# Ledger of designs, part 7: VHH binders against Probable cyclic pyranopterin monophosphate synthase (moaC)

Target 1, 244 residues: Probable cyclic pyranopterin monophosphate synthase (moaC), of Pyrobaculum aerophilum (q8zyf8)
Amino acid sequence: MIVDISKKPDVFRYARASANADVKKCNTAVAAKAATVASRYLPFLHPLPLSATAWCKDGKFYVEGIAHWQTGVEMDVLFGVLVGLLGSGAVKIENLRVEIKQKQTTPPIIENVNTSEAPITREGDLVASAYGRMKVVNLDIVKNPVEKGHPIYAAQTAAALNAKRLCELLGGPCPSVQHFKIEIITSDSVEVRTFIKARDITPAPEALFSAGVALLTIWDMIKKYEKDENGQYPYTYISELHLD
Key: E = the ipSAE of ESMFold2; O = the ipSAE of ESMFold2 at other seeds; V2 = 0.75 times the mean of E and O plus 0.25 times the DockQ between their complexes.

## First folded at step 1 (VHH)

Design z08 (framework vhh_7zox_3)
Fold by ESMFold2-Fast, scan of step 1:
Structure z08 (fold): chain B 244 residues (1-244), chain A 117 residues (1-117)
Amino acid sequence: as target 1 above (244 residues)
Amino acid sequence: DVQLVESGGGLVQPGGSLRLSCVASGFTFSSYEMGWVRQAPGKGLEWVSDITWGGSTGYADSVKGRFAISRDNAKNTLYLQMNRLKPEDTAVYYCAAGDFYTEYDYAGQGTQVTVSS
């Protein structure tokens, strides 16, 4: 379900997310755009008026977001980092995490840094598979229904529904998808594997995107159980997401 | 059944003090973020303060230095000590459990605080 936030106050909600990735271009415009529309892709996310800024520094991709709203923006900025990296040609993403989130009554300052559109290029085979791993504190919560539903089943559904939608965010041609499958396993962490075939252009970005959407859907559904004593996520992150 | 029961509200003169209490039952209190939200007459909801399960606290700018939030996990009770009260603090105060950043699991019925001469 989409949780009732009507009794929550309108305050300034701030978050910054980051990930490590080796990319030759930094597609900040795609990242910022993706963050603002994340609720169209993550099924339990609330729509909200978000201002987002993205930048690259020292092998890391960053997205900051702010909204004067009744819910937090950490999932929105995480989605922005994921899509921004895919729009920057990333095939290996490490340590996708929330660096900080906070709320306050006065507006935080977001520096506008280096927003630009990088060309989006696709090269590769007409079949692709991706692997992702997310570390969580409360693994048993993932295995059973929570208030929003069953995390694994919701993630599988969200991934399948979004498998062919990445091109809406990146621009350019959409792969003509012929086959998609996903498997989610709980071990000492949450593991996801995706496989996708297309007729005409490589679906490698879609394989990564679908895996990321599945993991972010699980994170969103269990996030209240994952906070440390300061309301942050030092132990919950997507440790790896890569093509096989 | 999940239940949050607030108490301690009332009428106070400016500069006075009140202590609000919230007794929780029906969930694992010690694992939840707890907080206070208020609604002044004719206004929207305003976040006042929160406290994590580990005891880290946050406060709205309007109440910093005057209010203190605390919890007693053994008694499943949340407190708000309100000092140097101002007419602007007049509101219904709600005890809440959950995640004020992303979701809101449970809320109480509220307790009225009126600050006037």
Scores: ipSAE 0.000, ipTM 0.343, lowest interface PAE 13.0, mean pLDDT 85

Design z09 (framework vhh_7zox_3)
Fold by ESMFold2-Fast, scan of step 1:
Structure z09 (fold): chain B 244 residues (1-244), chain A 119 residues (1-119)
Amino acid sequence: as target 1 above (244 residues)
Amino acid sequence: DVQLVESGGGLVQPGGSLRLSCVASGFAFSTYAMGWVRQAPGKGLEWVSDISEGGSTGYADSVKGRFAISRDNAKNTLYLQMNRLKPEDTAVYYCARVKYEITSGYDYAGQGTQVTVSS
């Protein structure tokens, strides 16, 4: 179920997300594009007219977004950071988080940055696995049905439906996926492990992508329980996402 | 076994109409919310519409006023009436199941049906 937003105020919504990553070049064009189409990949996210900008600075990848709309844009910019880093060749992503989100009656000022593209290599094993971990305020909420449904089952479905689709955002060839598996465990955090097998090119980016999609789907479904009194996320973040 | 079988896709001219159907089996159809998602050539998956067990509907802005989702619980069938079709509606359309009580999100999807809108 996609939650009814018809009664939310239509104001300027701003968010900035970031993650630490060791990449040689930043694919900011892919990140900005991904943020604008995030609802095509995250099943409970509403489509909206988003302007997005991405940049790298001091070992961090950033995406900011703005929309005059009824919903916040934090999930859109988080998705942008995830895909931008994968399009930049990242095999390890740390501390994917929302830096800030705001709403206001006047548009925020966003500085323009030059777009850059860096090709990724598709050389490697035809079997890949990824691991992700997300810190949350209350794990019991993740384990049980919420207003949008059961977070774990929704995440497994979203990951499976999107397992081979990262190439649509990266602009390169798509792996011929032969097998996909996902496991989600709750411990002191939410843990995801994905396995993917392809016939022709390495699915390593897709293993990372599907794990990230699963975690972001859970975050989106529980986000009202994760926000503080100022609507920020002081405790919720994806602490690690890497190839096994 | 859970099955979702889509049909009704095809080639249509801009401004035309198509009615997609999805026949469900292997579960209590009336107790689940259902939806349609689509994938355009070279693009990602886009949510199109959903309908609750009680009949409440939602639509993506790109299709509001043109598409209508409905269900027939006696026939275990989900429908999508697509009017005033545009070339940008060209996509594979998937029927998907959402369970409200214990599980939600799309836990099953069909094989899809191709819709091509061309002049």
Scores: ipSAE 0.000, ipTM 0.084, lowest interface PAE 24.4, mean pLDDT 82

Design z10 (framework vhh_7zox_3)
Fold by ESMFold2-Fast, scan of step 1:
Structure z10 (fold): chain B 244 residues (1-244), chain A 121 residues (1-121)
Amino acid sequence: as target 1 above (244 residues)
Amino acid sequence: DVQLVESGGGLVQPGGSLRLSCVASGFTFSYYAMGWVRQAPGKGLEWVSDISSGGETGYADSVKGRFAISRDNAKNTLYLQMNRLKPEDTAVYYCAKDTGYSSGWYEFDYAGQGTQVTVSS
C-alpha cells in the first residue's frame, strides 16, 4: 500500500538546459517566463518557486533555473529553452539537452546575464507539420506503463490539450485550430510527428510546440530510468525538432 | 515487479543493538529513495527513517541519535543500524521503496514481509 509518510528534503536545486539554434535574436524574457510556469503545460510537473535566467551564446540557447525545493528543475528549464526558441522564431531546434543539474545546501552563485527582447510575429501557411526525435537509453520503458501511466498515451494527451496554448506564453494572437493530429513511433529512438490546420494564422509554432510537449512529457515520465549514478543525463536528449 | 526482503531481526536485551538488511530487486535501486517503517503490536504503521537516492537521511524523533540508515547501491541493499534499543522499539520492521509519484513527499509501497524485532523487558 502507498503511504505518504515523509517530506523529501528541501535543498537548492539547479539545472541548465541548452539547444543549438540558428536564430537572429533571442527572446530570453519568454524563455525565463516559460520555465517558471512549465507545470501548466507538462501534466506531471508540480508548480514550484523557480528563478530562471536565459541567454544565447555561440549558436546555443540556454536556460538555467534555481529553486529551494524537493525535486529537480531540469524539466522546467528544458521547457524554457523550447518556448524561448519558438518565441525567437526558430523553425529548427537541435540537441535540446540538460547540460547539468545539481543539489546544494547553499544557494548557487548566479552571474549577471544580459537579456534581450525579440518581437513575436506570425506569418506563413495555415497548415503546418513538425517532426521531433528523442534519444533514450531503453525504448522498452517508453512502450509500457510506468508509475505515472503509459508514456505514449500521456504524451498524446498532453500534446493535444496544449497544441493551441503556445500563444499564452508568446503573448500574440492565437490560431483558430481546425484540425490536430499526432503520431508517435518507437524505432531506435522516440519519434513524433504533429499536423495542425488553422483558419486564420499560421500554426507552425504550435506544431513545433506540441511535438516538444509530447517528447518532454515522455522524458519526464521515464527520467528515473535515464539518469546516471550522479543524477545526470549522459544519453537522453531531443536530437532534432523541426518543421517538415 | 518490485520485491523487498527484510532480515536481521530477533530478540535482544534493552540497550542492545541489531542491524537490519533489506535486499531489493525488480527496479533500479539507486534511483529511488528507501525507508524503514515499523508496526508495534496492536498499533498502526510508524515511519522510522528514510534515505534519498542522493544519500540525504531523515529520522523519526523517537529514534534520532540511536538508529542509522544506510544503503549499498552495488548490492541493492538497504540497512538500519539500531543501537540502544528500548522495549518500545519492539515491532515488525518493513523495508519500503518510494513509488516516485510525489515530487514533494515520499510515498512508500510496503512490499516486504517484514522482520520482527523484540526488545525483552
Scores: ipSAE 0.000, ipTM 0.186, lowest interface PAE 13.1, mean pLDDT 82

Design z11 (framework vhh_7zox_3)
Fold by ESMFold2-Fast, scan of step 1:
Structure z11 (fold): chain B 244 residues (1-244), chain A 117 residues (1-117)
Amino acid sequence: as target 1 above (244 residues)
Amino acid sequence: DVQLVESGGGLVQPGGSLRLSCVASGFIFSDYSMGWVRQAPGKGLEWVSDIRSGGSTGYADSVKGRFAISRDNAKNTLYLQMNRLKPEDTAVYYCATEYDWGSLDYAGQGTQVTVSS
């Protein structure tokens, strides 16, 4: 079952997401592009006409998006931040969160920013492991079927199917993946570990990407249970995502 | 190593039936929840059904009353009995497990179900 969105009002949807990361160059163009095509990678997102911008400031990476549509755009901008940071060479991402989400009858003003593509390079071993942690309000929801399905099963499947697809977003060569493993554990938070073995180039970005896809898939599936009365996420965020 | 091998898909007419199977190995099957997820052409993943180690089941609203999930712990096999199939059920069906670390080495193989005349 895919959630029916046909009854939601067609208004301007705005969201801004951010994360902390230590990167030398910011690949903002990749981030904006990724946000617009997030539905190709996250199984429960609907395609929509999104305008997205990205920028870096004071050790944070930002993506904001606007659409005149029936659904919110917070998952799209979160995906943009994830991919933008991976395209910027990040090996450690902290506090990936939705800063704000709004519905408006008039279009929000987005200031144009100059975007640039940083060179995308790959360095590392032919095996890679990543770890991610997501804080959520109610862990019991993650362990049981919700209206969209079972979060853990969906996350595992989405991660496996998308593990080798990051190169579609970053450009350049794709690793020839020989082996993929994922483990999802619920403790005081949702934890994910991924392991990837490749033949030819390091799959380190793919290890991070698949972990992020798993966590974002869970977030998307449980998001109605995570929102406060104002539709915001005061306590839900990916606190860490890094290579082991 | 965890292995999940799906089978039983095929071409069937609307109103027909199919039974999918998933043979699991590499873990203590009876201890873990199992489920089915599908992906129709051009669409995202959709959870179909799950069954806990204790036998309790869940179903997506789109398949309730038509599909039945079951397991045979002696054979390490998960089943999905699909009845009164509709064109909308056309998808690749994937077996999933909550068992940790390695359960997705074989995810993405799937079994194709096509419902058409």
Scores: ipSAE 0.000, ipTM 0.228, lowest interface PAE 15.5, mean pLDDT 82

Design z12 (framework vhh_7zox_3)
Fold by ESMFold2-Fast, scan of step 1:
Structure z12 (fold): chain B 244 residues (1-244), chain A 120 residues (1-120)
Amino acid sequence: as target 1 above (244 residues)
Amino acid sequence: DVQLVESGGGLVQPGGSLRLSCVASGFTFGSYAMGWVRQAPGKGLEWVSDIDSGGSTGYADSVKGRFAISRDNAKNTLYLQMNRLKPEDTAVYYCARHPYSRELYGMDVAGQGTQVTVSS
């Protein structure tokens, strides 16, 4: 007869992510697009109707997102910042973090709209290596299976299978990848190193992208253990991601 | 340098079988754990199976009882015997090299993969 659906959250999900931006021009259109399709690249994200906006201000790159949905959108906006910076020519990303996430009964107001696109050039060496580091509250959780599976194994798989796919988001030519390697080390933090060799154009953006995908996959899988009493991430962030 | 060349994919009917091969070169094959990973269009990314240097095997729940991983160290070749194939097994299959330790996890994917399509 009548089905009670009142137990499902009927609320707006909002999040804003940021990272340090050392770029001459911000590719905000690519960032917003990437946030809306993050589930195609991060294996445990669900597709959802996301409205995303990106902007640069005071040396930082921002992405915010809103969806009327059952789950948070923080991973979607983090992915948007990562791809937006790579689409803006970044070779070094620092302090990629969630600034805030909220549940709201009324729609949040998105005020900043910037649709700037920067051309993507593929100049550089045919071999690239990237390093990333993510700070987490409990490193031992990363080393063991959680409900979604083993974080490290999932991260390796996601990074390897997505290493060639960044050009789907940035547009332009795709590198002919000949070799991809990833290493994940757990010491005081989660560290990732990627190595990628291409035949024709530099795979430097792909090396950074695959490292970022690995770290974001781990973050997504352990995120319930990383949230504080307000559902925020005061200690979890990608502190550095750069070419070697 | 490290090279992995996958082969053996193709079109097969549901319930059919395929045997995938991966020929490795550029490293001491017998010293590494090796595995298979697949990427399905429109579906999640998935580890399929691995085999360590001593021959111990692991399988994803989705393929357990249907797939069998094996290796021939004299030929530097990794195999995946796939039986009772389902449409859900449709994917590009990649051979991977796995350096594993408690603090160091790694995966090398150097090949172009081999396409498996399970369809009527």
Scores: ipSAE 0.000, ipTM 0.310, lowest interface PAE 13.2, mean pLDDT 83

Design z13 (framework vhh_7zox_3)
Fold by ESMFold2-Fast, scan of step 1:
Structure z13 (fold): chain B 244 residues (1-244), chain A 121 residues (1-121)
Amino acid sequence: as target 1 above (244 residues)
Amino acid sequence: DVQLVESGGGLVQPGGSLRLSCVASGFTFSHYAMGWVRQAPGKGLEWVSDISYGGSTGYADSVKGRFAISRDNAKNTLYLQMNRLKPEDTAVYYCAADESYLGTRYEFDYAGQGTQVTVSS
């Protein structure tokens, strides 16, 4: 189910997300583009008119976004960071988090200065696996149906449906996927492992992408239970996402 | 050498209870979603219930509130507790396993031979 937002106020929504990664290039145009179309990949996101910009500084990748709309933009900018890092060649992502989200009656200042980099190389192993971990406050909620459905089943479905679609965002060749599987475990955190096999080019970015999509789908579905009194996420973040 | 062996079926009167068991071998049970599907005489397969490797459960509307699915990963065993049985529950019940649980609820990687449940007076 897509949650009814019709009674929420239409005000300026701002968010900034970041993650740590060791990348040699910063493909900010891909990140900004991904943020604006995140609802095409995360099944419970509402489409919205988003302005987004991205930048790299001191080993961190940032995306900020603004929309005059009825819902927050934090999931959109998180998706932008994920895809921007994958488009920048990241093989290890740490501490993907929402730094701040705000709503206000006047528009915040956002600069739309994005720079393109050359596409990532697709040379490498024809099989890849990725591991991700997300820290949450309310693990018990992840195992049971919420308003938007069952988080684990929704995450598995979203990851599978989107495993082949990263190249739509990065440009360049798409791997000919022959096999995909995903495993989600709840321990002291939400853990995901993906495996993908391709015929022709490395699917390593797709392994990372599908793991990230699964975790972001869970986050989006449980997010009302994760916010503090100020509507922020002090304890919810994807602590690691890397090739296995 | 994958095997799924069902047991616990039989004849029961309306309003009665049965507990089905399925012992799995030949694969890493804890990594698989497990489920029950049934086939009534002269009808197609009907999904009854499923349980993810993490313990999340689903039920068909026809059995919701009456049946409970559970798993014991240490024993590689899947269970279905069936309460308040109705004549319409008469069917062969199949244990099913799915590696990633990414297909439809009617599609499984493996299924057992089935166990007959008959609900009649």
Scores: ipSAE 0.000, ipTM 0.124, lowest interface PAE 17.4, mean pLDDT 84

## First folded at step 2 (VHH)

Design q1 (from p07 with V98P; framework vhh_podentamig1; at its last look DockQ between E and O 0.19; V2 from the best seeds 0.00; counts 0 for: pae E 16.0 > 2, placed apart)
Fold by ESMFold2, look of step 2:
Structure q1 (fold): chain B 244 residues (1-244), chain A 118 residues (1-118)
Amino acid sequence: as target 1 above (244 residues)
Amino acid sequence: EVQLVESGGGLVQPGRSLTLSCAASGFTFDDYAYGWYRQAPGKQRELVAAISRGSTLYADSVKGRFTISRDNAKNSIYLQMNSLRPEDTALYYCARTPYEYKGSLDYWGQGTQVTVSS
């Protein structure tokens, strides 16, 4: 479900997310854009008027966002980092996390930085597999229905839909998906493995994207149980996301 | 000893200009975003303008008339207020918020009074 927020006041909402990845050129324009439309891809996000920017420095990729609105923006900026890194050609992403989120009367501020574009490159075979691992505080919640629905079943559905939609964000020729499979298990963390077959164009970015979307969908559905007393996520993050 | 010290307020006539300053000390200036808020008697505190490392945000009521800026070398934030109106009369506060998690802190200055009257 998309939770009822009709009674919440508008407050300034800020978040900054980051991840580590080794990329030659950063596609920060794609990242900032993707953050602003994240609610079209992560199924339980409320739409909001996000302002976002992105940058990279010393092997880390950052997105920050601000909205004067009823809901937080941390999932939106996490999505921006994911898409920005895929648009930058990343095949391995580590420590995709919320560095800080704030709900405040003082407005947070989006950096006025020049964004840059890089063309997406597609390297790989017509069969691709990806693995993702997310650290969470409350593994039991992931296995059972919560207010928004069942996290694992919702993630499987969101991933399948999104496996076909990365091109909407990145542009260029789209793989024609012929098969998609996702496995989600809970061990000492939440683990996802995706498998995609496509014709003509490698679906390697889509394997990573769908795995990331699955984990972000789970995170969004359980996030009220993952926050510490200061509203931060010190122990919840996607530790690794890579091609097999 | 964290300090945000506002200055530059005063009594001015409608249509005139005024510049507010906020001097920051006791912390690493570039780790924070900053904002100007105002509060008239009997009203809620409202956003006027905000600035980060290079981005700005303005309240609709002041857009086009007010400009926020920052000087990292002087650890200072400014609010240029042009075409002042009587409804701009308020106590103006400077505030900060962190970019990184160091605790979710809002820190406010003492405020500087702006009065716009004929």
Scores: ipSAE 0.000, ipTM 0.165, lowest interface PAE 16.0, mean pLDDT 84
Fold by ESMFold2 at other seeds, look of step 2:
Structure q1 (fold): chain B 244 residues (1-244), chain A 118 residues (1-118)
Amino acid sequence: as target 1 above (244 residues)
Amino acid sequence: EVQLVESGGGLVQPGRSLTLSCAASGFTFDDYAYGWYRQAPGKQRELVAAISRGSTLYADSVKGRFTISRDNAKNSIYLQMNSLRPEDTALYYCARTPYEYKGSLDYWGQGTQVTVSS
């Protein structure tokens, strides 16, 4: 369920997220847009009036977000990085993390660089799978109900619902999904594997997207247990996300 | 000397418009983001609108009525205020924030008074 925030005051909420990926061109326009609509895809995010910017530098992709609002923006900007990298053609993403989140009464610094678009290309088989791994502090919380529901069941549902929705964000033709399967395993980390079969065009980007959505849904549901005393996530991040 | 000088305030009737201006001098204009803030008597100073090199942010109470803009050639920031309401009555401040991460404002002006009354 979406948690009641009706009594929380509006303050400036800032976050910056990043990931490493080897892409030739950065689709920063898609990343910024995706961040602004993240609550339509991550089921427990509160809608908010996000302003977002994105850039890439030295092998890293960044999204910053700011809102004067009742809730934080870190999950929104994480989603922006995920979608931006998929829109940039990434097949391997490493260290998707929140670099910093902050709240304050005055506007935070935001960095804005030239935006660009890169066309997505779709090459590959009509059956695709992806693997993702997320480091967390408290694995026991992942396996038990929290205020927002059960993280693993919610992640499975969110991934399934999102398996064919990436093209809403990127444009272009959508795979005709025939089969979707997800497995979530808790070992020393949270691991996800997604499998998609499509009729017509490769669903490889959707395999990555649904795996990322699963991990971000879990992260969002457990985030109050993952934050340190300063409200940061020094030990929680998606260490890898790639095609099999 | 760093200066941010607000102007354009005044007394107006509800439903009318005003344009606030903020002239910046004494520093490199393009190194900063800017915001308009307001403070009504007995209340905390609150953000109204902010602008960076390529993005804007608005308080919900003013979204759709107010527009922030900047003119880099004139080192100026503007706030177009349409459909003014008595609740918009406040002292309005221009402020700057460096793009380098800092987490706070580092300067603002003396303010310009906007009073909306019939």
Scores: ipSAE 0.000, ipTM 0.190, lowest interface PAE 15.3, mean pLDDT 83
ESMFold2 (binder alone), look of step 2: mean pLDDT 84; pTM 0.837

Design q2 (from p07 with Y99S Y101S; framework vhh_podentamig1; at its last look DockQ between E and O 0.01; V2 from the best seeds 0.00; counts 0 for: pae E 19.0 > 2, placed apart)
Fold by ESMFold2 at other seeds, look of step 2:
Structure q2 (fold): chain B 244 residues (1-244), chain A 118 residues (1-118)
Amino acid sequence: as target 1 above (244 residues)
Amino acid sequence: EVQLVESGGGLVQPGRSLTLSCAASGFTFDDYAYGWYRQAPGKQRELVAAISRGSTLYADSVKGRFTISRDNAKNSIYLQMNSLRPEDTALYYCARTVSESKGSLDYWGQGTQVTVSS
């Protein structure tokens, strides 16, 4: 289901993503790392050698990435922002979006640079629910099969599989998930609700993570229809993502 | 009008150093990432080094010898080239990123020649 890019040339790719969140300490190392492995978590994302950095300023968390590769890096840096904020203890994330997506026409090669700051904290109950909303231009496409598969069904599956995988990125013990539910509704936007029960460790970050993964999976699957003539996403973004 | 003007090239002996400069004008400097490319006669243009706000990357052939930097106050990008070798001989271009639209034109400087020979 992953699109054949074997004929595409390597070109310089750049993207920057951001989100609003009120966090006490910014975990930029986790964000930068997560961006580099995003394709292991977003099921239809092509792997690439990404150099990523992250920072916080004025209530916003940023991740930027550069690569010289066959595909763009916007989904990778969006994933980095999501994971970085969860690793920073965020329980409410707003306006997760691509600020800039750019390229240069030709080539060649890699380096990795990041900025690191603070340790990870984990708080919450053993039962958690999260809500997310994503604005899209093409709501009807979300409900129909596309080149990569069916967006809603793929998102449900990706979220379920990822429900206990956040600890791979944050470190420490993983929640023993006992129950997972997800509901995706298309109204004037794409809305997701997740519910997780865990045994020993709060799944609050995982509820947010799985909701975010669902929305990013849909975004990745429909992104060719969401881009404007300049390759940007002026109307596509995750407007809110928070614990219920 | 978007302008990128390279300077600092020249003829130099192996093992010596040069600094290339690229002056940018006609756009908001901080909104973009930048690269230095080079093209030797009969070869394809290749990326040498790139820089964003907080990230750099380098071609393996120049890693450890070349350093890319930017000065946002002067709207300028630099390439410090140390321990130059004959295979570094090329026309060096400064480039800005562009939108990924299918009709986008690349923004290149006119190039500055670097020649490394005895």
Scores: ipSAE 0.000, ipTM 0.466, lowest interface PAE 11.5, mean pLDDT 84
Fold by ESMFold2, look of step 2:
Structure q2 (fold): chain B 244 residues (1-244), chain A 118 residues (1-118)
Amino acid sequence: as target 1 above (244 residues)
Amino acid sequence: EVQLVESGGGLVQPGRSLTLSCAASGFTFDDYAYGWYRQAPGKQRELVAAISRGSTLYADSVKGRFTISRDNAKNSIYLQMNSLRPEDTALYYCARTVSESKGSLDYWGQGTQVTVSS
């Protein structure tokens, strides 16, 4: 009898994120691609060999991702949802959250979902403002330095750098940014407001993007304190992100 | 030598259609995104439509009437203009971005005149 020496189980990281948004056509191809490059935009994410896919169902936009790696993929797929919705023309996003994250020794079974492209839509004025709110468990940690630095200052810097970079992900002509402001406050939640002036093309998507990047940067910096005993985020999510 | 050459402009009556084309040469066409812009006398240049790899956007004033497209095999960008109005009268320019992923504009064509009048 020959003993079966099948491949030893590997450790896989899986996550699925979602958000609610009312969009006419879903740009799931942009979402999946954005997830794979999220570490280029969220400054404290480690690069990893992510496989990602995206879909829409019943007013929700989903991204899931898999990597065989040492770090989780939940922030990458959250970023994918954010960018995918902006590429789908969303002006209001609700309940951007991690549905589930898992660590597995065998490959997860995921559907081979074909992604689709949709036209990027830009509507709005040459002056745009956005508001975002994130629910967190540990507001005290947001106010104090963590191992990676000060969350609020890091988020402000990440947002400012990213205000000009959304078109790298979506393609097409970009607004010529002339002014950017961001304010982050901690009340009973983390709140962000962004303001952008541009000359030729409305920066409304960039106002939303920079606000989302700020919140995701804070989330990434505090995430080890936000997990419950099962490694999930039942109380941490971006509850709203919209144009003013 | 980077070139963008517009053609297809002319004088048309209101309600008619016109197709503009922009022939690109001197660079790798797929590495960039493109836009059509227009400038009427005494006004600022404004975006009409833009296209990247499969994604498009339109000014509100032309939605439902104009369609931008690109043909990578022919290194060309097109603007189909339907239901033309006198306010569409302008010099129309083709422009490219610095790269597909960085949207500042670096090259413009010389323009093609579209005049909508009886």
Scores: ipSAE 0.000, ipTM 0.203, lowest interface PAE 19.0, mean pLDDT 83
ESMFold2 (binder alone), look of step 2: mean pLDDT 83; pTM 0.830

